# Miniprotein binders against Neuralized-like protein 4 (NEURL4), part 14

Target 1, 164 residues: Neuralized-like protein 4 (NEURL4), of Homo sapiens (Human) (q96jn8r1131to1294)
Amino acid sequence: TLEFLENHGKNILLSNGNRTATRVASYNQGIVVINQPLVPQLLVQVRIDFLNRQWTSSLVLGVITCAPERLNFPASACALKRAAWLLRGRGVFHNGLKICEKFGPNLDTCPEGTILGLRLDSSGGLHLHVNGVDQGVAVPDVPQPCHALVDLYGQCEQVTIVNP
Below, E stands for the ipSAE of ESMFold2; O stands for the ipSAE of OpenDDE; V2 stands for 0.75 times the mean of E and O plus 0.25 times the DockQ between their complexes.

## First folded at step 12 (miniprotein)

Design Z6 (from Q3 with E60Y; at its last look DockQ between E and O 0.91; V2 from the best seeds 0.77)
Fold by ESMFold2, look of step 12:
Structure Z6 (fold): chain B 164 residues (1-164), chain A 80 residues (1-80)
Amino acid sequence: as target 1 above (164 residues)
Amino acid sequence: SKYRVTIEVEGDPEALKYVARLIRWIAEKMGLKVEIEVKDGKLRITIEGLSEELAKEMAYYLKLLAEEWGLKVEVKIEES
């Protein structure tokens, strides 16, 4: 089954059979990774359970293309300068470079209950789903294996893995 | 003033192919002119139309990207 890896950000507490991640302190140190790499037929979905609106920025969603089991996570996903494709706010980032100003919704304004999904298409393109609706290809050719990542940053204090 | 960034990379052919495709796609998404050519067994990629600050950021990004893929790399920034 899909679970969050035990290797995660320092401020994360896993619960619900490791399917729920909660950031229990501060505003960062909240990186979690799904325990299986993406494959074309796999849709990884998380629901935003709880937001704290005192912060202005919210979660980051994306993939890493390096092995996650022993990775030393930085305080925030935006500090990843290698092997990372990230959706942050309205933008798409690769290794810290903003490569697209707008793709999909503004993640900083997604409300509680939003279900965000990631999947690969048959060509290795990374798709974002929002509440079951495919937003198209964010990244056209992601190296495989790649691993879905969520950074419970700022506003985002809890997410849960949900089935399609 | 406008700047150009030139990167010359060499190494594993499959890594070169991927890096070239990626850089072309990124330049297109950012609305930048890109030229890719092979010279003396090296891949030369030129990106034009950058501000000075974006040229610095792009050069750093490209250097680290090439190194991530195990490629030997040389990067230069020129005012155009």
Scores: ipSAE 0.634, ipTM 0.855, lowest interface PAE 1.2, mean pLDDT 91
Fold by OpenDDE base, look of step 12:
Structure Z6 (fold): chain B 164 residues (1-164), chain A 80 residues (1-80)
Amino acid sequence: as target 1 above (164 residues)
Amino acid sequence: SKYRVTIEVEGDPEALKYVARLIRWIAEKMGLKVEIEVKDGKLRITIEGLSEELAKEMAYYLKLLAEEWGLKVEVKIEES
């Protein structure tokens, strides 16, 4: 079963069999990683459960290609300089470098209830899904194994892993 | 003025291939000119058309990327 790992940001509280992550303090320190690595054709999805309008920006979604159980998480995913492919706003980032400015919908403006998904295709392309709609290939060749990462940042205070 | 970043990497052939493909893709996505040369197990990549700030950022990124893949790397920034 898909769950968030116990190794997570210090402001995260896991519940619902580790399928729900809640950031219980501040606006950061909210990184979580899903336990099972992404394999081709496996769609991993999370639902935005709660947004706090007190803050700006929202969740960051992506994958890491290092061992998640040993990762020391920074305050935000944006600080990852190694082994990190991230979707933030409408941008695609690799190890902190902004590669693409306009990809898919703006994650900063996704409302509560939005379901975001990640899926690897047979060629290692990483796809973003939004409410079940494939937004295309964000990254063409992601090293494997990789794990889905969610940074509950800014407005995003709670997400839940959901089945397709 | 515009700048160029040149990296030279060597190491595992498979890693070199991957890094080459990746950097090409990145450069193209960013609308930058890229040239790649492979010779004698060494890879030289030149990226053109960068601002000074982006050149510095790219150079740092490329260095870390190469190191992440276990490659020996040299990076330089030049005004073009």
Scores: ipSAE 0.823, ipTM 0.929, lowest interface PAE 0.5, mean pLDDT 95
ESMFold2 (binder alone), look of step 12: mean pLDDT 81; pTM 0.771

## First folded at step 13 (miniprotein)

Design Y1 (from Q3 with G31R V34L I47L L65F; at its last look DockQ between E and O 0.94; V2 from the best seeds 0.81)
Fold by ESMFold2, look of step 13:
Structure Y1 (fold): chain B 164 residues (1-164), chain A 80 residues (1-80)
Amino acid sequence: as target 1 above (164 residues)
Amino acid sequence: SKYRVTIEVEGDPEALKYVARLIRWIAEKMRLKLEIEVKDGKLRITLEGLSEELAKEMAEYLKLFAEEWGLKVEVKIEES
């Protein structure tokens, strides 16, 4: 089954059989990683459960292409300078470099109840799904193995892994 | 002012192919002029038209990216 790894940001509390992650303090230290690597047939989906709109930015979604089990996470996913492809707001980032200004919806404005998904296609392209709808290829050739990552940043206080 | 970033990389051919392919895609997404040359088993990649701030950021990024893939890399920034 898909679960969040026990190795996570310091402000995260895992619950619901490690399928729910809650940021219990501050606005950062909220990185979580899915326990299974992505493969073409696997759609990883999380539902946004709770948002605090007093913060201006929200969750970061993406993949990490190195082994996550004993990795030391930074305070924010956007500080990752290696092995990371990230979606933030409308931007796409690789290893901290913003490479695309506009892809998919603005993650900072997604409401509670939104279901966000990540999937690899047969060419290694990373797809974003929003409420079941494929938004296209965000990143063209992601190395495998890679793991889905969510950073419960700013507005985002809780997400839950859901089945597609 | 406009700046140029040049990297010279060498190492495993498959790693060189991947890094070059991704840098080409990134240059297209960022609307940067790209030139790639192969000489003496080294790959020379040049990006043009960067601000000074972006050139510094790009140079650091390219060095770390190449090293992530086990490549030997040298990076230079020049005003153009």
Scores: ipSAE 0.704, ipTM 0.884, lowest interface PAE 0.9, mean pLDDT 91
Fold by OpenDDE base, look of step 13:
Structure Y1 (fold): chain B 164 residues (1-164), chain A 80 residues (1-80)
Amino acid sequence: as target 1 above (164 residues)
Amino acid sequence: SKYRVTIEVEGDPEALKYVARLIRWIAEKMRLKLEIEVKDGKLRITLEGLSEELAKEMAEYLKLFAEEWGLKVEVKIEES
C-alpha cells in the first residue's frame, strides 16, 4: 500500500491511513515522501485536494535518491542540494539547479482535483502524468531506488495518494 | 563576458560514465558548450558560455554532484 512516510515536514499532518497529507501552518515545511520506491511501470499519483489562495506558488513534485527515512527535510524542496530531481512550475531541477525552463504544464496553476503522477519507464526515464496524460520524460536515467516526493508548498495545502 | 567551468573527476568508472552522461544532457538542455576529455586517468569536463553567476552556481552543483557519486573532484572557474 502506498503511504506517506512518518518522516515529513514539520507542518504536515497525515491522515486517511497516511494517504492524505495536510499542511496545517504557514506556506512551507510541507515535504512528504511516499513509502514505496518507484519501480519501472509503477504509476504513483497524488491528487491536489485543497489550495489556499493567500499564498503564491504551489506544490513541487519529484523524486529523491537517498534514504527517505533518514532525510532531514529543509523548509522547501528547492533547498535540497543532493539526490533530488524536482518539477516546479514548468521547470526541471536537479539538486537545486534549474536544468529545463519549460516542461509540461505549469504546476503552479494546476487547480484542485488535478491528479499528478510519476512513473519510471524501462530505460529509467521519469515521466510526469497529468490527469492521466503522459507529459513525456522529464528526467532521463534516474538512479534507483528513488522515492516520490511532494512538497506541499505555497497554495497547496492538501494532497492524497490515489490509485491509477 | 562569459565564463567557463572545468571539473576534473576520478573514481569508479561506472560513476564517471553516469556523471558524464548527465552533464552532457544538462549541457544540451541549457545550451552550453561542452567539452569532455580523458587525461591521466581523469575525466575533464568543461562547460562554456556561462554568466558569472551561473558559473558559480554550476561549479557548486558539479562539485556536489560528483561527490554524491563518490568521485574525487576539482572545480575551476575562468573568464573566457
Scores: ipSAE 0.836, ipTM 0.933, lowest interface PAE 0.5, mean pLDDT 95
ESMFold2 (binder alone), look of step 13: mean pLDDT 81; pTM 0.768

Design Y2 (from Q3 with G31R V34L I47L; at its last fold request DockQ between E and O 0.95; V2 from the best seeds 0.83)
Fold by OpenDDE base, look of step 19:
Structure Y2 (fold): chain B 164 residues (1-164), chain A 80 residues (1-80)
Amino acid sequence: as target 1 above (164 residues)
Amino acid sequence: SKYRVTIEVEGDPEALKYVARLIRWIAEKMRLKLEIEVKDGKLRITLEGLSEELAKEMAEYLKLLAEEWGLKVEVKIEES
């Protein structure tokens, strides 16, 4: 089953069989990684459970291509300079470099209840799903194995892994 | 004025191919001028049309990218 790894950001508490991640302090240090690597046609989804409007910005979603169990998490995913493909706002980032300005919906404005999904296609393309709708290929050729990453940042204080 | 970033990489052929494809994609997405040259077993890639600030950022990115893929790398920034 899909779960968040025990190796996570300092402000994260896991619950619900490690399927729910809650950031319990501050606005950052909320990175979590899903245990199973993405494989073609596997849709991994998380639901935004709770947003705290006292903060700005929201969750970052993406994948890492390094061993997650050995990863030392920075305070935010934006600080990752290696092996990280991230979706933030409407941008696509690789190792901190903004490559695409406008992709999919603005993650900073997704309301509670939004279900965000990641899926690799047969060509290694990384797709973003929003509420079950394929938004297209964010990254055309993602190295495998890779693991889904969620940064509970800013407003986003809780997410839960949900089944398709 | 605009700047150019040039990287020269060498190493595993498959890694080189991947990095080349990736940089080509990046160039396309960022609408940068791209030149790729293979010489003496080295892959030379040049990106043009960058601001000074972006050139510095790109240079660092490319250096780290190459290192991530186990490639020997040299990076140069020039005003064009």
Scores: ipSAE 0.871, ipTM 0.945, lowest interface PAE 0.5, mean pLDDT 95
Fold by ESMFold2, look of step 14:
Structure Y2 (fold): chain B 164 residues (1-164), chain A 80 residues (1-80)
Amino acid sequence: as target 1 above (164 residues)
Amino acid sequence: SKYRVTIEVEGDPEALKYVARLIRWIAEKMRLKLEIEVKDGKLRITLEGLSEELAKEMAEYLKLLAEEWGLKVEVKIEES
């Protein structure tokens, strides 16, 4: 039931019943959004399938807190100036402002096969999971409803939604 | 030199509560000195200890954040 929305970045090709997203051109225009909002009982997980190490930066992971079906996405998620909480490298960003310098692992160094997960806790805290390990609360009070977002940026050329 | 960003916001009480909680968390994470006061239904928030470039970025961020939540907002930057 978890799928990437048909509204996505221009360089994305969806496959595998809309559970796989591939960036098929350039290094950007690769934003995808999960179709169901996060709720405390839902763990959304994606596997990094393919990386191209010629690029310096890699994927961005996070949530969008407005309705995603009609949004016009920028070339990269970090250009979102509203309704966006993002994890990039080790940084935590809100609406383009870098708030935290060091949270969790460096997403730019996650290898192929890494499974990245997002869930809300009962207090609205956003948790990152890496290969089944909870990295703690990245964001303490995310407005709901929100949807998981992945930006297949730079190194990251393909991700697949996987079941918990 | 260090800079100070002051924001005055007014509007829906629930939106004000969320924005205040968020700005407290941001100030804590970024190690910025924070003062919050309420007067005449307006929330006045002062952040201190910013570089010039961060002050410009923070002011724009705070203005857009307040607008996202439907709040009337005034923002100023001062060298401190």
Scores: ipSAE 0.799, ipTM 0.912, lowest interface PAE 0.6, mean pLDDT 92
ESMFold2, look of step 13: ipSAE 0.782; ipTM 0.904
ESMFold2 (binder alone), look of step 13: mean pLDDT 83; pTM 0.793
OpenDDE base, look of step 13: ipSAE 0.852; ipTM 0.937
ESMFold2 (binder alone), look of step 14: mean pLDDT 82; pTM 0.784
OpenDDE base, look of step 14: ipSAE 0.850; ipTM 0.936
ESMFold2, look of step 19: ipSAE 0.751; ipTM 0.891
ESMFold2 (binder alone), look of step 19: mean pLDDT 84; pTM 0.795
ESMFold2, fold request of step 21: ipSAE 0.639, 0.768, 0.767; ipTM 0.853, 0.903, 0.901
ESMFold2 (binder alone), fold request of step 21: mean pLDDT 83, 83, 83; pTM 0.796, 0.793, 0.797
OpenDDE base, fold request of step 21: ipSAE 0.818, 0.818, 0.823; ipTM 0.928, 0.928, 0.931

Design Y3 (from Z4 with I36F V38L; at its last look DockQ between E and O 0.95; V2 from the best seeds 0.82)
Fold by OpenDDE base, look of step 13:
Structure Y3 (fold): chain B 164 residues (1-164), chain A 80 residues (1-80)
Amino acid sequence: as target 1 above (164 residues)
Amino acid sequence: SKYRVTIEVEGDPEALKYVARLIRWIAEKMGLKLEFELKDGKLRITLEGLSEELAKEMAEYLKLLAEEWGLKVEVKIEES
């Protein structure tokens, strides 16, 4: 069963059998990690449940290649300088460095109800799925094992893990 | 003016291969000029066409990347 780990950002409250994450304070400190590592052909998906339009930016989605249980989460995923591949807005980031300017839809403008997915292909390519549509390979060769990461940042105040 | 970043790394061959592939991909995505030299277990990589700010960011990124993969690394920034 896919769940969010108990090791999470300070402003996160888990519910629904740890399948729902809610940021209950401020605009940051909202990082969560999914317990099971990504394996080839497994689609991991989260649904945006609630957006607070008081803020401008939205959630960050990606993977970490370090042990999530031992990770001391910073206030935002963008501060991760090691073992982090992130999708923010339309950009692809690795360890804080912006690699690609335009990939997929703008995550900052995804409405409530949007289902975002991550999937590794047989070659280690990381795919982004949006409402079931494969947006292509964001990262061509992701080290394994890796875990899906969601940063409930800015507008994004609640997400839920959903089955394909 | 433009800047170049040069890194020299050594260590596990598989780690070197991965880092090399990754940097090549990054260079392609960012439109940077790339040069490789592999000799005696040491890999020298040069990226050119960077702004001063990007050169500094890239240098830090590459250093941390190499360290993440257990490689010995030296980095320098030069105005080109």
Scores: ipSAE 0.858, ipTM 0.940, lowest interface PAE 0.5, mean pLDDT 95
Fold by ESMFold2, look of step 13:
Structure Y3 (fold): chain B 164 residues (1-164), chain A 80 residues (1-80)
Amino acid sequence: as target 1 above (164 residues)
Amino acid sequence: SKYRVTIEVEGDPEALKYVARLIRWIAEKMGLKLEFELKDGKLRITLEGLSEELAKEMAEYLKLLAEEWGLKVEVKIEES
């Protein structure tokens, strides 16, 4: 089953059979990783459960291409300088470099209840889904294996894994 | 002023192919001009049209990317 991995950011508490992640302190230390690598048929979806609107920035969504079980996570996903492809705001980032200014909707404005999805296509392209709608290819050729990552950053205090 | 970043990489052919495709895609997405030269198994790629700040960031990024893929790498920044 899809679950958040027990190796996660220090401010995360897992609940609901490890399908719900809550950031219980501060604005960071909120990285969680899905326990299965992405395969082309797998759509990983999370619902935004709780937002604290006092911040202007919100969650980061993406993939890591290194083994996640023993990785030491930084305070925020945007500090990852290796093996990371991330969506933040409207931007696409690889290893800390913003490579695309404007890809999909602005993640910082997604309300509670939004369902965000990640999948690989048959060519290794990374797709973002928003409320069931494919936003297209954010990145054309992600190395496999890779794992979906969510950083419960800023506004975002809780997400839950949901089935498509 | 505009800056130029040159990366020279060599190593495993499959790693070279992936890194080259990735750099080409990045240059296209960022609207950077790309020049490309093969010389005795050494791949030289030149990116043009960067600000000073982006050139410094790009050079660090490219060096770490090449190292991630196990490639020998030299990166330099020049004002152009």
Scores: ipSAE 0.699, ipTM 0.871, lowest interface PAE 1.0, mean pLDDT 91
ESMFold2 (binder alone), look of step 13: mean pLDDT 84; pTM 0.800

Design Y4 (from Z4 with A15L; at its last look DockQ between E and O 0.88; V2 from the best seeds 0.76)
Fold by OpenDDE base, look of step 13:
Structure Y4 (fold): chain B 164 residues (1-164), chain A 80 residues (1-80)
Amino acid sequence: as target 1 above (164 residues)
Amino acid sequence: SKYRVTIEVEGDPELLKYVARLIRWIAEKMGLKLEIEVKDGKLRITLEGLSEELAKEMAEYLKLLAEEWGLKVEVKIEES
């Protein structure tokens, strides 16, 4: 079963069998990682449950290619300089470097109820899904194993892992 | 003016191939001129057309990337 790992950001409270992550303080320190590594054709999805409009920006979605149980999380995923492929806004980032300016919808403007998914294809391409629609390949060759990462940042205060 | 970033990487051949593919993809996405050379077990990659700021950022990125994969790396920035 897909769950968030106990190793998470300091402001995260897990519930619902560790399938729901809630950021209970401030606007950051909200990184969570899903326990099972991504494997080809497995669609991992999270639903945006709650947005707090007092903040700006929203969740960051991506994968890490290091051991998640040993990761010392920074205040935000944007600070990761190693082993991190991230989707923020409409951008694609690798280890903090912005690679692509325009990919998929703007994650900062996704409303509550939006379901975001990550899937590896058979060639190692990382796909973004939005409400079940494949947005295409964000990263063409992701090292494996990798784990899905969600940074509950800014407006995004709660997400839940959902089944496809 | 524009800047050039050159990296020389040594290590596992398969990892070198991966790094080469990755940097090629990055160059394509960022609209950078790319040159790749393999000689004597070393991978030399040159990126051109960068601003000064981007050159510095790219240099650091490439250095950390190589180190992340356990590769020996040298990086230099030049005005072109």
Scores: ipSAE 0.818, ipTM 0.926, lowest interface PAE 0.5, mean pLDDT 95
Fold by ESMFold2, look of step 13:
Order: structure tokens, then C-alpha cells, then sequence
Structure Y4 (fold): chain B 164 residues (1-164), chain A 80 residues (1-80)
């Protein structure tokens, strides 16, 4: 039942019952959002399917805390200045401000096959999982409801929602 | 040179509490000196030890956050 929303970046093609997102042009315009809000104890996971190592930057992963169905997405997630908590490289960003320099692995170096997960804990903390391993709390108190967001940026050309 | 950012925020008391918690977390992660005072529906935040560039980014971030949540905000940046 987890799918990418029909409202997405203009360079995205959805397939596999809207569980696979492919960026089919350029290096940006690749924002996708999961169709259900994060709820406690639900783990949302995506697998990195294809990377183009020509670029140095890769996908951005995070949450958006406003209604996503009719939102106008920017060309890249890093341009979001409202309602966005993002993981990029090793950094944690809120509304464009880098608030933590090092959290978890460097997303720019994750290989194809890496499974990235997001979940909320009982305190509203946002957790990153990497290949099934909890990396801890990236953000301690995320406003709810929120939806998981992936930006297929630069290196990242395809991701697929996978079931735990 | 190091800079100080002072922000005064007014509005809903529960939103001010959330802003205070958020800024404490950010200050801890960035290693900034922080002073927060809450009185009569006003939140005063003082951050110290910022570069000029970070002070400008922080001020803009806090102003936009306050506006998003319908809070009134005043911001001052000064060299310390």
C-alpha cells in the first residue's frame, strides 16, 4: 500500500505500481513523496537501484510536514525553505539551515542496493535506518503529520519502495 | 570575528515552547552559546559565537520559521 504520490518532480516516471521512481532526464526535478504519513512503528524503506557516478552529490532523504498532494515542488529539495527536514550527505537540514554536520553515513557514497529507512519513534524523533540498522535520532521532535520525501538528485536515478 | 544574534518572538505560548526546544537542540549541535528568556508571551533568544555568514543564515532561518508559524519576530545581528 505504500506508493509514491502522483504529485512529484517533473523528471520522474513512476512504475511498478507506483513503488519505483526513475529520474528520466537531467540531474534534478526528481522529488517524490510517500503516499502515507509516517506513523509510530511504521518503517518506510527505499532501495537505491541505479546511480550515475558522474555527479558528486546524490539523493536527499527526509520528511515534509505540510500536505504534499498539491504542493509545488522546487527543482531540488535543498531549495525547500519551509516544512522540510532533510538528510543530505552527512548533514541534517531544516528549512535550508544545516543544523547537524555529521549524522549517519554519507548519503553521497551509499552504493546501489543500499536500503534507506525512515520511521518516527514514540517521542516524535525521526530515525534513519541503513540496511536494517537504526542510525539513531536525526531530528528529535518532528511535527506531525509528515511524509517521507526522496529527491532523486545527481547520482541517484532510481529508487524502489521495499517492504520490511 | 564572532557575532551575536538576538531574536525576540511573540505569539502562541505553546509554539514558543517548541521554538525554544528546537533552538536549544540546534545550539547544542552547532556548539553555540545560548541564552533563552521567556516572559509575558515573549521569547528572547541570544546566540553567540557565530561567524558572520552563519549569523546571517541563522537570522533568516529564524525569521522565516517565525513567519511560517504566525509569530511576530524582531532580529538583531551584532559583532561581539
Amino acid sequence: as target 1 above (164 residues)
Amino acid sequence: SKYRVTIEVEGDPELLKYVARLIRWIAEKMGLKLEIEVKDGKLRITLEGLSEELAKEMAEYLKLLAEEWGLKVEVKIEES
Scores: ipSAE 0.609, ipTM 0.840, lowest interface PAE 1.4, mean pLDDT 90
ESMFold2 (binder alone), look of step 13: mean pLDDT 83; pTM 0.783

Design Y5 (from Z4 with E28R; at its last look DockQ between E and O 0.92; V2 from the best seeds 0.83)
Fold by OpenDDE base, look of step 13:
Structure Y5 (fold): chain B 164 residues (1-164), chain A 80 residues (1-80)
Amino acid sequence: as target 1 above (164 residues)
Amino acid sequence: SKYRVTIEVEGDPEALKYVARLIRWIARKMGLKLEIEVKDGKLRITLEGLSEELAKEMAEYLKLLAEEWGLKVEVKIEES
């Protein structure tokens, strides 16, 4: 069963069998990691449950290639300088460096109910799915094992892991 | 003016291969000029066409990337 790990950002409260993450304070400190590593053709999906428009920006989605149990989470995913591939807005980031300006839809404008998915293909390419639609390869060669990461940042205050 | 970032890395061959592939991909995505050279057991990668700010950012990124993959690394920034 896919769940969020107990090692998470300070402002996160887990519920629903650790399948729901809620940021209960401020706009940051909301990083969560899914327990099972991504394997080829496994689609991992989260649904945006609640957006608080008092804040700007929204969730960051990506993968980490380090051991999640020992990770000391920074206040935001964008501060990760190692082993982090992130999708923010329309950009693709690696270890804090912006690699691509325009990829897929703008994550900052996804409404509540949007289902975001990550999937590795057989060549190690990381795909973004939006409401079941494959947006293409964001990263061509992701080291494995890797774990899906969600940063409940800014507007995004709650997400839930959902099955395909 | 434009700047050049050069890294020299050495270590595990598989790690070197991965890092090289990754940097090639990055260069393409960012529209940077790339040169790769193998000399004396070291892999030398040069990126050109960077602003000063991006050169500094790239230098740090490349250094940390190499270290992440267990490689010995030297980085330099030059005005071109």
Scores: ipSAE 0.842, ipTM 0.933, lowest interface PAE 0.5, mean pLDDT 95
Fold by ESMFold2, look of step 13:
Parts: sequence; C-alpha cells; structure tokens
Structure Y5 (fold): chain B 164 residues (1-164), chain A 80 residues (1-80)
Amino acid sequence: as target 1 above (164 residues)
Amino acid sequence: SKYRVTIEVEGDPEALKYVARLIRWIARKMGLKLEIEVKDGKLRITLEGLSEELAKEMAEYLKLLAEEWGLKVEVKIEES
C-alpha cells in the first residue's frame, strides 16, 4: 500500500496510517514523499483535503529521482537543485530551472476535493492526472527509480493518498 | 544583450547520452538555439540567444546537472 515516508518536512504530521499529511505550522517545511517508487502504470493519487486561501500559492507536485531516505528537506521544494522534477502553478521545473511555462491546469487554483495523480509511462514519461483526466506528458524521460513528492506549500494544508 | 552558454562534459557514455537528450528537449521547450558536437572525446553543447539572467541560471543548472550524473564539466557564459 502507498504511504508517505516517515522522513518528511518538519512541519508535517502524518496520520491515517501515514496516508494523510497535514502541515501544522507556518506556510512551508511541508515536503512529503511517497514510500514506493513509481513504476510504469502505477497511478499515485492524492486528494487536496484542506486549503487556506489566505496564501496565493499552493502545493507543488512532482518526483525525486534520488534515494528519498537520505533526503535533507529544504524549506520549499523550489529550493531543490538536484534530482527533482516539479509541477508548480502551471510551470514545469527541473532542478530549479523553469522549462515549461504552461502545462496542465494551474495548481494554485485547484479547489478542495481535487484529486491529483502522477504516473510514469513505459518510456519514462511523467503524466499528470487531474480528477481522473490524463493531462499528458509533463516530462519525457525521468530516470528510474523515482518517487512522487508533494510539497504542502502555502494554501495546501492537508492531502490524502487515495486509490485510483 | 544576447548571451551564449557553452558546456563541455566528459565521462560515462550513457550519462553523456542522457544529458544530451535532456538538454535537446530543454532547448526545444525554451526555444533556444542548440549546437552539439564531439571534440577530443568530450561533448560540447552550446545554447544561444539567452538573456543575461537566464544565461546565469542555465549555467548553474547545467553545471549541477553534469555533476549529478558524475560528469567532469566546464561551463562558460559569453556575451554574443
């Protein structure tokens, strides 16, 4: 079963058998990582449970391509300069460089109840799903193994891993 | 002003192949002119048409990317 790793950002509290992550302080320090690597056809999905709209930016979603057990978490995923492919707002970022301005919907405007999914296709392409709808390939050639990452940033205060 | 970023990398052939594929994809996505050549057993990649700010960001990104993949790397920024 999919769970968030015990190694996570310092403002995170895990609950619900480590399937729910809550940011319990501040607006950052909320990085969580899924315990199993993405394999072709595995769909990892999280539901946005709680948002605080006083912030303008929301969660970041993506993958880490290095071993997550030794990860020293920065305050925000955008500070990752190594082994990270991230979706933020509508942008696609690799190791801090914005590569694509517009991919999929704007994550900063997704409401509570939105289900966001990540899966890896057989060629290493990273797909975003939104409420069950495949948004296409965000990143064409992600090294394996990789793990799904969520940064409960700004607006996003709780997410839960859900079955497809 | 326009800037050029040149990276010269050498090391494991599989790492070089992946890094080259990735930089080609990035250049295409960002609308940057790209030249790739092999010289003296190393891979030379040149990106053209960057602003000064993007050139600095790209140079840092490319250096760290090469290091991530265990490649020996030199990166240069030049006004062009």
Scores: ipSAE 0.750, ipTM 0.897, lowest interface PAE 0.8, mean pLDDT 92
ESMFold2 (binder alone), look of step 13: mean pLDDT 83; pTM 0.787

